Miniprotein binders against q6w4x9r395to579. Designs and how they scored, part 42

Target 1, 185 residues: q6w4x9r395to579
Amino acid sequence: GHCSLEGGSFVTTFDARPYRFHGTCTYILLQSPQLPEDGALMAVYDKSGVSHSETSLVAVVYLSRQDKIVISQDEVVTNNGEAKWLPYKTRNITVFRQTSTHLQMATSFGLELVVQLRPIFQAYVTVGPQFRGQTRGLCGNFNGDTTDDFTTSMGIAEGTASLFVDSWRAGNCPAALERETDPCS

## First folded at step 5 (miniprotein)

Design U7
Fold by ESMFold2-Fast, scan of step 5:
Structure U7 (fold): chain B 185 residues (1-185), chain A 102 residues (1-102)
Amino acid sequence: as target 1 above (185 residues)
Amino acid sequence: SAELLEWLARYLVRKGLELLERGDPSGLELIVEGVRLAVESGSPYLIELIAKFALRLAEELLEQGRYEEAAELVARVAELLIEAGREEEAKRLIEEFRRLIE
Protein backbone atom coordinates (compact mmCIF):
# COMPACT_ATOMS: atom_id res chain seq x y z
CA GLY B 1 0.00 0.00 0.00
CA HIS B 2 0.97 3.65 -0.55
CA CYS B 3 0.63 6.63 1.76
CA SER B 4 1.74 10.14 0.68
CA LEU B 5 2.55 13.40 2.47
CA GLU B 6 2.47 16.09 -0.20
CA GLY B 7 2.00 19.82 -0.81
CA GLY B 8 3.23 20.66 2.65
CA SER B 9 0.18 19.49 4.60
CA PHE B 10 -1.86 17.00 2.50
CA VAL B 11 -2.02 13.30 3.42
CA THR B 12 -3.43 10.37 1.44
CA THR B 13 -3.88 7.22 3.55
CA PHE B 14 -3.10 3.61 2.54
CA ASP B 15 -6.83 3.23 1.75
CA ALA B 16 -6.66 6.35 -0.47
CA ARG B 17 -8.54 8.71 1.86
CA PRO B 18 -7.23 12.28 1.37
CA TYR B 19 -7.19 14.89 4.11
CA ARG B 20 -5.38 18.04 5.23
CA PHE B 21 -4.51 19.21 8.72
CA HIS B 22 -2.94 22.16 10.47
CA GLY B 23 -0.58 21.06 13.21
CA THR B 24 2.93 21.84 14.43
CA CYS B 25 4.16 18.70 16.16
CA THR B 26 5.63 15.25 15.61
CA TYR B 27 2.94 12.77 14.57
CA ILE B 28 2.90 8.99 14.28
CA LEU B 29 2.52 8.10 10.58
CA LEU B 30 2.78 4.34 10.79
CA GLN B 31 2.88 1.88 13.67
CA SER B 32 2.45 -1.87 13.19
CA PRO B 33 3.34 -5.18 14.83
CA GLN B 34 5.04 -5.94 11.47
CA LEU B 35 7.72 -3.35 12.32
CA PRO B 36 10.63 -4.87 14.30
CA GLU B 37 11.80 -3.63 17.72
CA ASP B 38 8.65 -1.52 18.31
CA GLY B 39 9.39 0.47 15.19
CA ALA B 40 7.39 3.45 14.00
CA LEU B 41 7.50 6.04 11.25
CA MET B 42 6.83 9.64 12.33
CA ALA B 43 6.43 13.00 10.65
CA VAL B 44 7.42 16.43 11.96
CA TYR B 45 5.28 19.41 10.91
CA ASP B 46 5.93 23.11 11.40
CA LYS B 47 4.45 26.38 10.15
CA SER B 48 4.93 27.01 6.41
CA GLY B 49 6.02 30.62 7.04
CA VAL B 50 5.61 33.63 9.34
CA SER B 51 2.50 34.94 7.50
CA HIS B 52 0.71 31.58 7.13
CA SER B 53 -1.44 29.41 9.41
CA GLU B 54 -0.71 26.41 7.18
CA THR B 55 1.80 23.76 8.24
CA SER B 56 4.31 21.74 6.23
CA LEU B 57 6.35 18.58 6.59
CA VAL B 58 9.90 19.38 7.80
CA ALA B 59 11.27 15.93 8.77
CA VAL B 60 10.51 12.22 8.76
CA VAL B 61 11.66 9.98 11.61
CA TYR B 62 12.02 6.20 11.87
CA LEU B 63 12.17 5.22 15.54
CA SER B 64 12.82 1.77 16.99
CA ARG B 65 14.57 0.42 20.05
CA GLN B 66 17.85 0.46 18.08
CA ASP B 67 17.56 3.47 15.78
CA LYS B 68 16.27 7.02 15.57
CA ILE B 69 16.81 7.95 11.93
CA VAL B 70 15.85 11.54 11.09
CA ILE B 71 15.66 12.84 7.52
CA SER B 72 15.08 16.60 7.49
CA GLN B 73 14.21 19.15 4.82
CA ASP B 74 17.70 20.68 5.23
CA GLU B 75 19.05 17.40 3.76
CA VAL B 76 20.66 16.23 6.99
CA VAL B 77 20.35 12.55 7.94
CA THR B 78 21.04 11.58 11.54
CA ASN B 79 20.82 8.35 13.53
CA ASN B 80 20.59 8.58 17.31
CA GLY B 81 21.59 12.24 17.07
CA GLU B 82 24.71 11.74 14.94
CA ALA B 83 25.01 13.06 11.38
CA LYS B 84 25.58 10.32 8.80
CA TRP B 85 27.13 10.36 5.33
CA LEU B 86 25.16 8.55 2.62
CA PRO B 87 24.84 5.77 1.81
CA TYR B 88 24.16 4.84 5.42
CA LYS B 89 23.50 1.22 6.34
CA THR B 90 22.33 -0.56 9.47
CA ARG B 91 21.46 -4.24 9.84
CA ASN B 92 17.98 -3.83 8.34
CA ILE B 93 17.90 -0.29 6.93
CA THR B 94 19.74 1.51 4.13
CA VAL B 95 19.41 5.27 3.50
CA PHE B 96 20.80 6.50 0.20
CA ARG B 97 20.47 9.27 -2.36
CA GLN B 98 18.21 7.95 -5.12
CA THR B 99 18.47 11.11 -7.25
CA SER B 100 19.86 14.64 -6.72
CA THR B 101 16.49 15.61 -5.16
CA HIS B 102 15.35 12.33 -3.54
CA LEU B 103 16.48 10.16 -0.65
CA GLN B 104 15.29 6.58 -0.12
CA MET B 105 15.14 4.50 3.04
CA ALA B 106 14.91 0.82 2.16
CA THR B 107 14.25 -1.83 4.81
CA SER B 108 14.32 -5.61 5.10
CA PHE B 109 10.86 -5.70 6.73
CA GLY B 110 8.56 -4.46 3.95
CA LEU B 111 8.69 -0.69 4.55
CA GLU B 112 10.07 1.77 2.00
CA LEU B 113 10.27 5.54 2.34
CA VAL B 114 11.09 7.99 -0.46
CA VAL B 115 11.64 11.61 0.50
CA GLN B 116 11.61 14.46 -2.01
CA LEU B 117 13.96 17.18 -0.77
CA ARG B 118 13.49 19.83 -3.49
CA PRO B 119 11.60 21.90 -4.58
CA ILE B 120 9.18 21.01 -1.77
CA PHE B 121 9.75 18.50 1.04
CA GLN B 122 7.41 15.52 0.59
CA ALA B 123 7.32 11.86 1.64
CA TYR B 124 6.00 8.64 0.12
CA VAL B 125 5.51 5.52 2.22
CA THR B 126 5.18 2.05 0.69
CA VAL B 127 4.35 -1.08 2.70
CA GLY B 128 4.12 -4.69 1.63
CA PRO B 129 0.94 -6.81 1.71
CA GLN B 130 1.87 -8.24 5.14
CA PHE B 131 0.88 -4.83 6.58
CA ARG B 132 -2.75 -5.09 5.37
CA GLY B 133 -5.12 -4.50 8.29
CA GLN B 134 -2.16 -4.13 10.65
CA THR B 135 -1.22 -0.44 10.43
CA ARG B 136 -2.19 2.55 12.58
CA GLY B 137 -1.36 6.24 12.52
CA LEU B 138 -1.86 9.17 10.12
CA CYS B 139 -1.52 6.79 7.14
CA GLY B 140 -4.67 4.89 8.26
CA ASN B 141 -5.39 1.27 9.09
CA PHE B 142 -4.92 -0.28 5.60
CA ASN B 143 -8.02 -2.47 5.82
CA GLY B 144 -9.59 -1.57 2.45
CA ASP B 145 -12.31 0.58 4.07
CA THR B 146 -11.94 4.37 4.11
CA THR B 147 -14.82 4.96 6.59
CA ASP B 148 -12.59 4.08 9.57
CA ASP B 149 -9.34 5.64 8.31
CA PHE B 150 -9.68 8.32 11.02
CA THR B 151 -9.19 5.79 13.83
CA THR B 152 -7.57 7.56 16.79
CA SER B 153 -4.60 6.24 18.77
CA MET B 154 -7.15 4.91 21.31
CA GLY B 155 -9.00 2.84 18.69
CA ILE B 156 -12.08 5.03 18.12
CA ALA B 157 -13.16 6.01 14.58
CA GLU B 158 -13.78 9.75 14.16
CA GLY B 159 -15.77 11.55 11.46
CA THR B 160 -13.30 14.45 11.18
CA ALA B 161 -9.53 14.69 10.81
CA SER B 162 -8.86 17.12 13.68
CA LEU B 163 -9.18 14.79 16.69
CA PHE B 164 -7.74 11.92 14.65
CA VAL B 165 -4.57 13.95 13.93
CA ASP B 166 -4.33 15.20 17.53
CA SER B 167 -4.59 11.63 18.85
CA TRP B 168 -1.46 10.66 16.86
CA ARG B 169 0.58 13.60 18.19
CA ALA B 170 3.85 12.69 19.89
CA GLY B 171 5.67 14.92 22.38
CA ASN B 172 4.52 18.01 24.24
CA CYS B 173 2.99 20.13 21.45
CA PRO B 174 -0.24 22.16 21.07
CA ALA B 175 -3.25 20.25 19.76
CA ALA B 176 -4.17 20.80 16.09
CA LEU B 177 -7.78 21.48 17.19
CA GLU B 178 -6.57 24.74 18.82
CA ARG B 179 -4.98 26.11 15.64
CA GLU B 180 -6.43 29.38 14.35
CA THR B 181 -7.33 29.79 10.70
CA ASP B 182 -5.47 32.44 8.69
CA PRO B 183 -7.90 35.29 7.82
CA CYS B 184 -5.64 36.43 4.95
CA SER B 185 -5.93 34.98 1.43
CA SER A 1 11.74 9.46 27.29
CA ALA A 2 8.38 11.14 27.81
CA GLU A 3 7.87 10.23 24.14
CA LEU A 4 8.42 6.54 24.96
CA LEU A 5 5.97 6.72 27.88
CA GLU A 6 3.32 8.27 25.58
CA TRP A 7 4.03 5.51 23.07
CA LEU A 8 3.59 2.74 25.64
CA ALA A 9 0.45 4.37 27.06
CA ARG A 10 -1.22 4.44 23.62
CA TYR A 11 -0.13 0.89 22.88
CA LEU A 12 -1.51 -0.51 26.14
CA VAL A 13 -4.84 1.32 25.84
CA ARG A 14 -5.30 0.08 22.27
CA LYS A 15 -4.40 -3.52 23.16
CA GLY A 16 -6.75 -3.37 26.13
CA LEU A 17 -9.56 -2.19 23.86
CA GLU A 18 -8.86 -5.02 21.41
CA LEU A 19 -9.07 -7.57 24.23
CA LEU A 20 -12.33 -6.12 25.59
CA GLU A 21 -13.87 -6.13 22.08
CA ARG A 22 -12.99 -9.86 21.87
CA GLY A 23 -14.73 -10.45 25.21
CA ASP A 24 -11.53 -10.71 27.30
CA PRO A 25 -11.96 -8.75 30.55
CA SER A 26 -8.18 -8.65 31.14
CA GLY A 27 -8.23 -5.75 28.68
CA LEU A 28 -9.31 -3.49 31.55
CA GLU A 29 -5.97 -4.03 33.30
CA LEU A 30 -4.05 -2.97 30.17
CA ILE A 31 -6.19 0.16 29.76
CA VAL A 32 -5.63 1.10 33.41
CA GLU A 33 -1.86 0.62 33.05
CA GLY A 34 -1.89 2.70 29.86
CA VAL A 35 -3.69 5.51 31.70
CA ARG A 36 -1.09 5.30 34.49
CA LEU A 37 1.75 5.71 31.98
CA ALA A 38 -0.06 8.59 30.24
CA VAL A 39 -0.28 10.38 33.59
CA GLU A 40 3.42 9.69 34.24
CA SER A 41 4.34 11.12 30.80
CA GLY A 42 2.96 14.52 31.83
CA SER A 43 1.24 15.08 28.48
CA PRO A 44 -1.94 17.09 29.20
CA TYR A 45 -3.36 16.40 25.73
CA LEU A 46 -2.86 12.63 26.00
CA ILE A 47 -4.47 12.64 29.45
CA GLU A 48 -7.49 14.55 28.06
CA LEU A 49 -7.73 12.17 25.11
CA ILE A 50 -7.60 9.10 27.37
CA ALA A 51 -10.34 10.49 29.63
CA LYS A 52 -12.59 10.98 26.56
CA PHE A 53 -11.73 7.46 25.37
CA ALA A 54 -12.60 5.97 28.77
CA LEU A 55 -16.02 7.67 28.71
CA ARG A 56 -16.81 6.44 25.19
CA LEU A 57 -15.67 2.90 26.00
CA ALA A 58 -17.80 2.98 29.17
CA GLU A 59 -20.80 3.99 27.03
CA GLU A 60 -20.14 1.06 24.68
CA LEU A 61 -19.83 -1.35 27.61
CA LEU A 62 -23.15 -0.08 29.02
CA GLU A 63 -24.80 -0.68 25.62
CA GLN A 64 -23.48 -4.25 25.71
CA GLY A 65 -24.95 -4.83 29.20
CA ARG A 66 -21.46 -4.92 30.73
CA TYR A 67 -22.39 -2.60 33.59
CA GLU A 68 -19.80 -3.75 36.12
CA GLU A 69 -16.92 -3.35 33.64
CA ALA A 70 -18.13 0.13 32.64
CA ALA A 71 -18.29 1.28 36.27
CA GLU A 72 -14.90 -0.27 37.09
CA LEU A 73 -13.22 1.39 34.09
CA VAL A 74 -14.53 4.85 35.02
CA ALA A 75 -13.69 4.39 38.72
CA ARG A 76 -10.14 3.20 38.08
CA VAL A 77 -9.37 5.89 35.49
CA ALA A 78 -10.81 8.60 37.76
CA GLU A 79 -8.71 7.30 40.68
CA LEU A 80 -5.49 7.52 38.61
CA LEU A 81 -6.37 11.06 37.48
CA ILE A 82 -6.96 12.14 41.10
CA GLU A 83 -3.68 10.56 42.24
CA ALA A 84 -1.89 12.50 39.48
CA GLY A 85 -3.40 15.84 40.54
CA ARG A 86 -5.73 15.93 37.54
CA GLU A 87 -8.82 16.36 39.70
CA GLU A 88 -10.76 18.44 37.16
CA GLU A 89 -10.41 15.76 34.48
CA ALA A 90 -11.55 13.14 37.02
CA LYS A 91 -14.58 15.25 37.98
CA ARG A 92 -15.59 15.70 34.32
CA LEU A 93 -15.24 11.96 33.64
CA ILE A 94 -17.37 11.05 36.68
CA GLU A 95 -20.02 13.68 35.87
CA GLU A 96 -20.30 12.60 32.23
CA PHE A 97 -20.56 8.93 33.24
CA ARG A 98 -23.25 9.89 35.74
CA ARG A 99 -25.20 11.47 32.87
CA LEU A 100 -24.93 8.24 30.86
CA ILE A 101 -26.42 6.13 33.66
CA GLU A 102 -29.26 8.53 34.54
Scores: ipSAE 0.000, ipTM 0.320, lowest interface PAE 12.4, mean pLDDT 79

Design U8
Fold by ESMFold2-Fast, scan of step 5:
Structure U8 (fold): chain B 185 residues (1-185), chain A 102 residues (1-102)
Amino acid sequence: as target 1 above (185 residues)
Amino acid sequence: SAEELEYLAIELVEKGERLLRRGDPSGLELIVEGVRLAVESGSPELIEFIARYALELAEELLEQGRYEEAAELVARVAELLIEAGREERAKELIEWFRRLIE
C-alpha cells in the first residue's frame, strides 16, 4: 500500500482516500503491530507561507524503543538527537540519498519511506501486504474500504477529516478550532 | 479563493472515484472536472496532486480490464495539463500509460 503527504497539507491514505488538513502538531502517520519495538511513523506540521496552504510538513519521524530517526526539511537526519551523515545504517534501517532531491529510509520489516526535500518537502510511505488491515493513523487502516479511513485513535469512524486528524495528535499542541467564534456574538 | 477551488476539486475526484468503482460512467466526468478546477486554481501543487490521483484511478481501471475508460481518463487529464502549460508532464503520463498497456 502507498500513502502520500504532498503539497504541504494534502494526504492520500493507503486505501486511496484523499483529504486535506491544517495543523501545527506532530501526528501519528502509521502505527502497526507489524512494526518492531513499538515502532511508529510520525509527521510534523508547522505554519508556512506556501501558496494555497498555511501549514506544511516540516519533518518525518520514525520512533521505536531503540531509535528516534528524524528527517527534516532542512536536510538534517538525526537519530536519538545526534546528526548522522548518509548513508546511515542500523540493524534494520538504512537511510540514504536516493537522488539529489530525495532521501529514502529502507527497512527490513516491510516499511519504506521516500522523502522529497526540494522544491517542496513531501513524504511517500510504502508498506508490504503484511500491513493490510493492520495499520492505524493518518494513512488509514489499509483494509480496502475507504468509508472507514477516518477512524480515530478511539476506534470511531468520522465523516470529517478534522476530528480524525485531531485524534492522531502525538504532542501537546493547540487543538484546531471546529468553528471560529462569531465576531458579532 | 484558491482554497475553495482545492476543496471542490478534491471532493469531485473523491465522488468520481466512488461512481467509477460501482461502474457508473459519470464518475469519469467528475474526475475530469476536478482536474479542470485544479488547473483553473493555478496551484502547481494541487494540479500535481489531482493529476496523480486521477492516474491512480486509471491504473485501477486497467487492473479491472476497463481499458477504454482508463485510456479516456489518461487522455483527458493529459489534454488539461497541456492547456495548463504542463506539456512535459502530459508526455510523462502518456509514456507511463503506454508502458502499462504494452
Scores: ipSAE 0.000, ipTM 0.142, lowest interface PAE 17.2, mean pLDDT 75

Design U9
Fold by ESMFold2-Fast, scan of step 5:
Structure U9 (fold): chain B 185 residues (1-185), chain A 98 residues (1-98)
Amino acid sequence: as target 1 above (185 residues)
Amino acid sequence: LEYLAIELVLKGLRLLRRGDPSGLELIVEGVRLAVESGSPELIEFIARYALVLAEELLEQGRYEEAAELVARVAELLIEAGREEYAKRLIEEFRRLIE
């Protein structure tokens, strides 16, 4: 399955449901029991200008008990706060420059991340079939049914993107309910 | 070239996920461009994407499309002298269907 974070603030879930949001926080993209060491993939969004309704992806984070790998729009890769030269390898994860405009994080556990650096910072998440019905977060539940793609962190299916997105906030950020819009609203 | 290869593969994957078989032609073209770029990292990444998509197609009962994707990608890799990637792709696909 594929999930994409494109055009700064557009998301397409693993079940191909598109939506947009205007939050400025770290959000959980993907949690799954298939990820080792309590792993989670996260996305960091910030303001793209002076308008509070405009937000853009600025970093993608893979967090586990062992690692905190941050890939940012300025093309810096860190792990546990230390800048790393590419290619960077751990036991199960390799981060490398795939092309002049793309970085890849390859894993041994069925998760692949491609980050487009230029002209616009974008991310593409690929998961193997073992993740089907086993995912939670902004990328949806990967169960083949788009009607429940907005399942919150509390396990409730919502009809709007704003409640869904806010439920997946990580860290001390203000709620983004007033700023979020989905394509069906 | 490398950027175009990735974008074609990703667009092709989105089309196939929506049930549009024309996505397979975009993926094959993306693989061809990746091979022409000569980047071993890009070639390996795209071959891995082809396996993931083949697996998704198998789960949906789309066996002919899965086999066609793997066969066409492997053929391009062999023609480009990347026999090691083609062998890995075929063996991994064999594991999925057994």
Scores: ipSAE 0.000, ipTM 0.122, lowest interface PAE 17.6, mean pLDDT 71

Design V1
Fold by ESMFold2-Fast, scan of step 5:
Structure V1 (fold): chain B 185 residues (1-185), chain A 102 residues (1-102)
Amino acid sequence: as target 1 above (185 residues)
Amino acid sequence: SAEELEYLAIELVLKGLRLLRRGDPSGLELIVEGVRLAVESGSPRLIYAIAWRALLLAIELLRQGRYEEAAELVARVAELLIEAGREEEAKRLIEEFRRLIE
């Protein structure tokens, strides 16, 4: 299955359900029992430079008990906070430059991530058939049925993307008031 | 109406990509139509997203030795970008593809 994060705010699930994504947080993109060591793929969104009311993808994170691999729009790759030169290889994961504008994270466990760096930061997630019906997060449940692709972290199928997206926030995001600068107060 | 065009554009591109990946050349026409609808929607981010997804498919086609289909896909998407007034993006798409074949 294929899931995509495109144009800064567009998402297409593994079951090919498109929706528009808005938010300024780290979100769980993919969780599955098929990922080793409690692995999860996450997406970081921040305010768009074109419009402060819009959001765009700024980084993709693969997190497990062993690794925290971050690929950012600034073309920096880190693992556990340390910058890495490409190609970068661990036991089960290799990150390398696929083209002058694309990075690939290949794994031994059926997950592949391709990140487009230029002209706009985008991500493409591919999973093998063993993930069918075994995924959760922004990329949907990969069960062949788009009507329940908006299944929240609480297991509830929603009719709206906003409640679905908000349920997949990862950790504590700062409140809007705490992130704002107010030099006049 | 713009949102409806955006969703239809994405659906056509995805269907076209699946057809091309399984060897059906009719998928090319669906991708081109999806790009055209993205242009009509007026969403610059969607237009970029769809065009660069076409480049990723072109890379896959090149790896399979399907050079003619890859070149046709890139050429037709670039033409639509030019028609939409996005000449610099079309130039970058063509140049990136050229780097892959040389």
Scores: ipSAE 0.005, ipTM 0.405, lowest interface PAE 10.1, mean pLDDT 77

Design V10
Fold by ESMFold2-Fast, scan of step 5:
Structure V10 (fold): chain B 185 residues (1-185), chain A 102 residues (1-102)
Amino acid sequence: as target 1 above (185 residues)
Amino acid sequence: SAEELEYLALELVVKGRRLLRRGDPSGLELIVEGVRLAVESGSPRLIYIIAWRALLLAEELLRQGRYEEAAELVARVAELLIEAGREEEAKRLIEEFRRLIE
C-alpha cells in the first residue's frame, strides 16, 4: 500500500481516498502493531510563506521507544535531537540520499518512506502486505474499503475530513475546530 | 468546487504517470488533463506542484533514454500552461527541462 502527502496539504490514503488537510500541528500518519517498539509515523504541519495563510508539511517523524528520527524541509535529519550524516544506519532503519532532491528511509519491518526535499517538501509512505487491515492514522485503515477511511482515533467513521484529521492530533497544539479564524489576518 | 477539482487533478496526474511509466501513451493525456483542472481550480501552488511532478517524470524518462517522450510531456504541459495564461510557470518548466538535457 501507498500513502502520499503532496502539495503541502494533500493526502491520499492507503485505500486511495484523497482529501485535503487543514491544520497546524503534529499528526499521526500511521500506527500499527506491525511497527516495532511502539513505533509511529507522524507528520508536522505548519503555516507556509510570509502570509502564513497556507498549511504545509514541514517534517516527517518516526517515533519509537528507541528513536525519534526527524526529516525536515531544511534537509536536516536528526535522531533524538542530534543531526546525523547520511547514510545514517540503525539496527533496523537506514536513511540515505537517493537522488539530489530525495531522501529515503528504508526499514526491516515493511515500512518505506521517500521524502522529496525540493522545490516542495512532500512524502510517500509504502507499507508491505502485512499492514493490510492493521493501520490507523491519517493514511487510513488499509482494509480495501474507502468508505471508512475517515475512522477517528476513537474508532468512529466520520463523513468529514476535518473531524477525522483533528482526532489524530499528537502533542499539545489546539484542535482545528477550536482555532479562531482572524478575518483581518 | 475548487477543492473537488484539486482532488481530481492530483488523481489524474498520479494515474497518468503510472500509465506512461508502463508505456501507455494515454498517460500523457491524463497528465495534461490534470494540469488543465489544476489551472481551473485557481490554486497557484497546485499548478506549480503538478508542473514540478511533470518535470520529475521527464527527468526519469530521460534517464531511461526515452528522450522523445520526455520532450513531448514537457511540451504538452508547457503549451497548456501558456494557453491558460500561466506563462511564468511554463517558462520555468521549459528552463528547468533545458537544464536537464544539457
Scores: ipSAE 0.000, ipTM 0.206, lowest interface PAE 14.3, mean pLDDT 75

Design V11
Fold by ESMFold2-Fast, scan of step 5:
Structure V11 (fold): chain B 185 residues (1-185), chain A 102 residues (1-102)
Amino acid sequence: as target 1 above (185 residues)
Amino acid sequence: SAEELIYLAVELVLKGLRLLRRGDPSGLELIVEGVRLAVESGSPRLIYAIAWRALLLADELLRQGRYEEAAELVARVAELLIEAGREEEAKRLIEWFRRLIE
């Protein structure tokens, strides 16, 4: 299955449902029991100066109990806060330069990530068939049915992308959480 | 020589995958030979890519009712990974395949 993050703020789910959103937070793209050590793939969005998008993808993060691999639009790759030269290899993950404009993260557990660095930072997520019906997050549930692709973190199917996306914010977004706190509430 | 091994490995694997997809069982031996060359090249990209691309084809074969071919493909790739000292990837591939058939 294929999920894509393109053109600053467009997403296409594993079941091929397209949508768009705007946000300045870290969002969960993919959680699954198929990912080792409570692994999750996340996307970081921030303000963009481009005419066609108020916010854009700036980094992709793979987080597990063992690793926090960050691939940023600045072509810097870190693991647990330390910069790494490519190719970078762990027991189950290899990050390398696929072409002059693309980085790839290959894994032993059926997840592959390709990021386009130029002219616009974009991400492409591929998962093996073992992930069927076992994914959650912005990339959808990979069950062959698009009617429930907007399933929130609480397990509720929503009719709008905005409620769906908001539910997948990572809890470690201090700026967004701070902004939502009304002094009068 | 490493670049030559990578090139030949990719060519053999892609040809074998196409033959198996078309119903020609001789494609399995081409995939096996390509995997052996990929392992010999020491390329982590090829080793990781082969496991899940084999699983993608196995899933396609299962959906076509070609159960024996799917099982043999997975078994042969897992065996090569074990021979290369990639036991964790082999175990994972077998576990993934088990989930597909359950």
Scores: ipSAE 0.000, ipTM 0.156, lowest interface PAE 18.3, mean pLDDT 74

Design V12
Fold by ESMFold2-Fast, scan of step 5:
Structure V12 (fold): chain B 185 residues (1-185), chain A 102 residues (1-102)
Amino acid sequence: as target 1 above (185 residues)
Amino acid sequence: SAEELEELAIELVLKGLRLLRRGDPSGLELIVEGVRLAVESGSPRLIYVIAWRALYLAEELLEQGRYEEAAELVARVAELLIEAGREEEAKRLIEEFRRLIE
């Protein structure tokens, strides 16, 4: 199955359901029991330039109990906060430059991530057949039925993208924090 | 400086996009000038932002049935990027626009 994050805020799920969303947080892109050590793939979105009405992908994160691999639009790869020279290899994950404009994260557990750095920052997620019906997050549930691709973190199938996307927020939401705090305390 | 060129480029592009959204065709020439300044600034990030803001407006125009204006916007930005040697950015912009109209 393939899932894509393109054009700043366009997503196509594993079941080929396209949608666009507006967001400035870190979101769960993919969670699955097939990922080792409670692994999750996450997408970081931020404002596109000075406009607050437009958002774009700025980084992709693979997080597990052992690793926090961040691939940013600045072509910097870090693991647990430390910059890494490519190719970077762990026991089950290798991050390397596939082309002059693309980085690839290959894994031994059926997940592959390709990020386009230039001309625009985009991400392409490929998962093996063992992930069918075993995924949660922005990339959908990979069950062959697009009607429930907007299944929230609480297991509810929504008819619209906005409630679905909001349910998969994982943090780093400055706008939400500003609304919750009193700026004059 | 590069930073001053970036600031001017983004202001011209934003003003141009606002004018086009309102139906004022003079906005396209402001976007054109902004793209030229962005290329001159040497900022890949700014070029990404400009290309995607153009695509976002093109999507909005398509939703409103303004097909010719959407196509003209994308074509003009892509042509400038090609002339400036930024062929990969131009190709991606065109490919994403094709996805919107498929």
Scores: ipSAE 0.000, ipTM 0.101, lowest interface PAE 19.6, mean pLDDT 73

Design V13
Fold by ESMFold2-Fast, scan of step 5:
Structure V13 (fold): chain B 185 residues (1-185), chain A 102 residues (1-102)
Amino acid sequence: as target 1 above (185 residues)
Amino acid sequence: SAEELEDLAIELVFKGLRLLRRGDPSGLELIVEGVRLAVESGSPRLIYTIAWRALWLAIELLDQGRYEEAAELVARVAELLIEAGREEEAKRLIEEFRRLIE
């Protein structure tokens, strides 16, 4: 399965459901019992350009009990807050430069991440068949049915993206609805 | 303050990188001054960020056939890192660049 984060604010789920959202937070992109040590892939979004209404991907994070690997749009790779030179290898994960504009995180457990650094920061997630029906997060549930791709962190299938996206917030940030009531946003 | 040094270092390095990328050799001296300020600020993250940005520009310069400018950029940044006691970062910057040109 393939999930993509493209064009600053577009997501295509593992079941090929496209959606766009506005958000300035860290979101759970992928959780699965197939990921070792309670692993999760997360995406960080922040405001982009001169427009108050637009947000873009600024970093991708792989978090487990032992590791917090951050790949950011400024081309820095850290693990547990410490900057790492590439290629960077752990027991099950290798981060390396695939091309002059792309970094790759390869794993032994069926997850692959490719990050485009230029001209726009974008991410592409590939998971093996063992992940079918066993994923949660912004990339959907990978069950071959797009009607339940907006399944929230509470297990409720939503018809719209906004509540779905807000339910997968992992960072300390306000909900989208709270911003709508602000006089400045 | 350290924050003021970091802000100025960021401004100078990224302005210098843009100028050098466009063919203006004065960009190299701005990068050098920015690296010096980053080192003075004592921020390991900023120093690492600058080293990697220099390597990324060097790769772009290599892709354009600008081999001498790429080598000079890496050499000048590495020299400042060594002078600042950041020998491991300097060594890795040089080794990564060497792999690309060999």
Scores: ipSAE 0.005, ipTM 0.148, lowest interface PAE 15.4, mean pLDDT 75

Design V14
Fold by ESMFold2-Fast, scan of step 5:
Structure V14 (fold): chain B 185 residues (1-185), chain A 102 residues (1-102)
Amino acid sequence: as target 1 above (185 residues)
Amino acid sequence: SAEELEYLAIELVLKGLRLLRRGDPSGLELIVEGVRLAVESGSPRLIEYIAYRALILAIELLEQGRYEEAAELVARVAELLIEAGREEEAKRLIEEFRRLIE
């Protein structure tokens, strides 16, 4: 299955449901029991303009008990806060430059991430068939049914993206809906 | 709402592109409607995203030897963008496609 984060703020889930992202926070893209050591893939979004509720993908994070790998739009790769030169290898993960404009994170556990650095920072998530029906987060549940792709962290299927997105916030960030009530902030 | 308009525009364009990928020319009508809604939404990023998705399908069609379909897709999307006053996005789409075929 494929999930994409494109154009700074557009997401297509593993079941091919498209939506636009309006939040500014770190969000859980993918949680699964198939990821080792409580692993999770996360996306960091920040404000892309002062006059709009538009957001931009600024970093992708893979977090587990052992690793916090951050790939940012400024082309810096860190693990546990330390800058790493590519290719960077751990026991189960390799981060390398696939092309002059693309980085790849390959894993031994069926997850692959390709990050486009230029002209627009974008991410592409590929998971093996073992992940089918085993995923949670912004990339959806990978069960072949798009009507429940907006399943929140509490297990409720929403008809709109805004409540779905807000439920997958990681850490203490303001809700996306609160920003619409004060567009001059 | 603006969010609902953007969502509908994205769904129509992506469905249209999927139909074209399968060889169904009716996909073009959905792309036209989606571009119209995208222009109405006033989102420059949405227009850029639509051009990018058209380019990605054109690349896929080229890899499959479907050269005329790839060229027609790029030409039609560029024409729609020019008609909507989005000449810079149209020029970028054409230039990027040109780099792939030369």
Scores: ipSAE 0.000, ipTM 0.308, lowest interface PAE 11.5, mean pLDDT 77

Design V15
Fold by ESMFold2-Fast, scan of step 5:
Structure V15 (fold): chain B 185 residues (1-185), chain A 102 residues (1-102)
Amino acid sequence: as target 1 above (185 residues)
Amino acid sequence: SAEELEYLAIELVLKGLRLLRRGDPSGLELIVEGVRLAVESGSPRLIWAIAFRALLLAEELLRQGRYEEAAELVARVAELLIEAGREEEAKRLIERFRRLIE
């Protein structure tokens, strides 16, 4: 299945339900028992312009017990706070430049991420069939039914995107990506 | 070629960072030369990646009480970026370092 984060604030779930949201926080995109070592994919959103209602994707984070891989719109890739030269390889994950404007994170466990750096920072998440019905987060539950794609972290199916999105906030809401990725913040 | 310049820049920076980490000040000149090659290669990604790696080492040096070395590293990289017309990368580096010392 495919989940996309496009146009700064538009999301299309694995079951192809589109929605838009406004928020300036780190959000859980994907959690699944299929991800090793309590892995999760997260998205960081921040203010995009003069308008208070506009927010945009600024970074994607893969977090597990072993790794914290951050891919930011600044084209900086870090793991556990250390900047990495591309291609960057671990036992199960490879991050590399797919094109002049795209980075790819490939994994051995059925998750693939493609990030467009320019002209607009966007992300595309692909998961294998083993993830069907076993995902939760902003990308939905991947069960073939779009009517329950807005299932909150509490297990409640909501009719609106706002309650759904807010339920997937990851802890405190940082004001800016710089504060999240800086060693002292 | 740009690809060869990127390769050399990476090698020089990594060697320079290792030397500075172990207390050899000659590492600073290797980092400076690596930044020059990165600018010449025309890669904004590589330029910022080098700046960010210098910032990470500066934070480590600050934790070890090596304040003068941390400040010199950041100052030399920022100055070279300014000289090369990379004002925005230099401003970002300086501001992030300022936050580390607060």
Scores: ipSAE 0.000, ipTM 0.228, lowest interface PAE 14.8, mean pLDDT 77

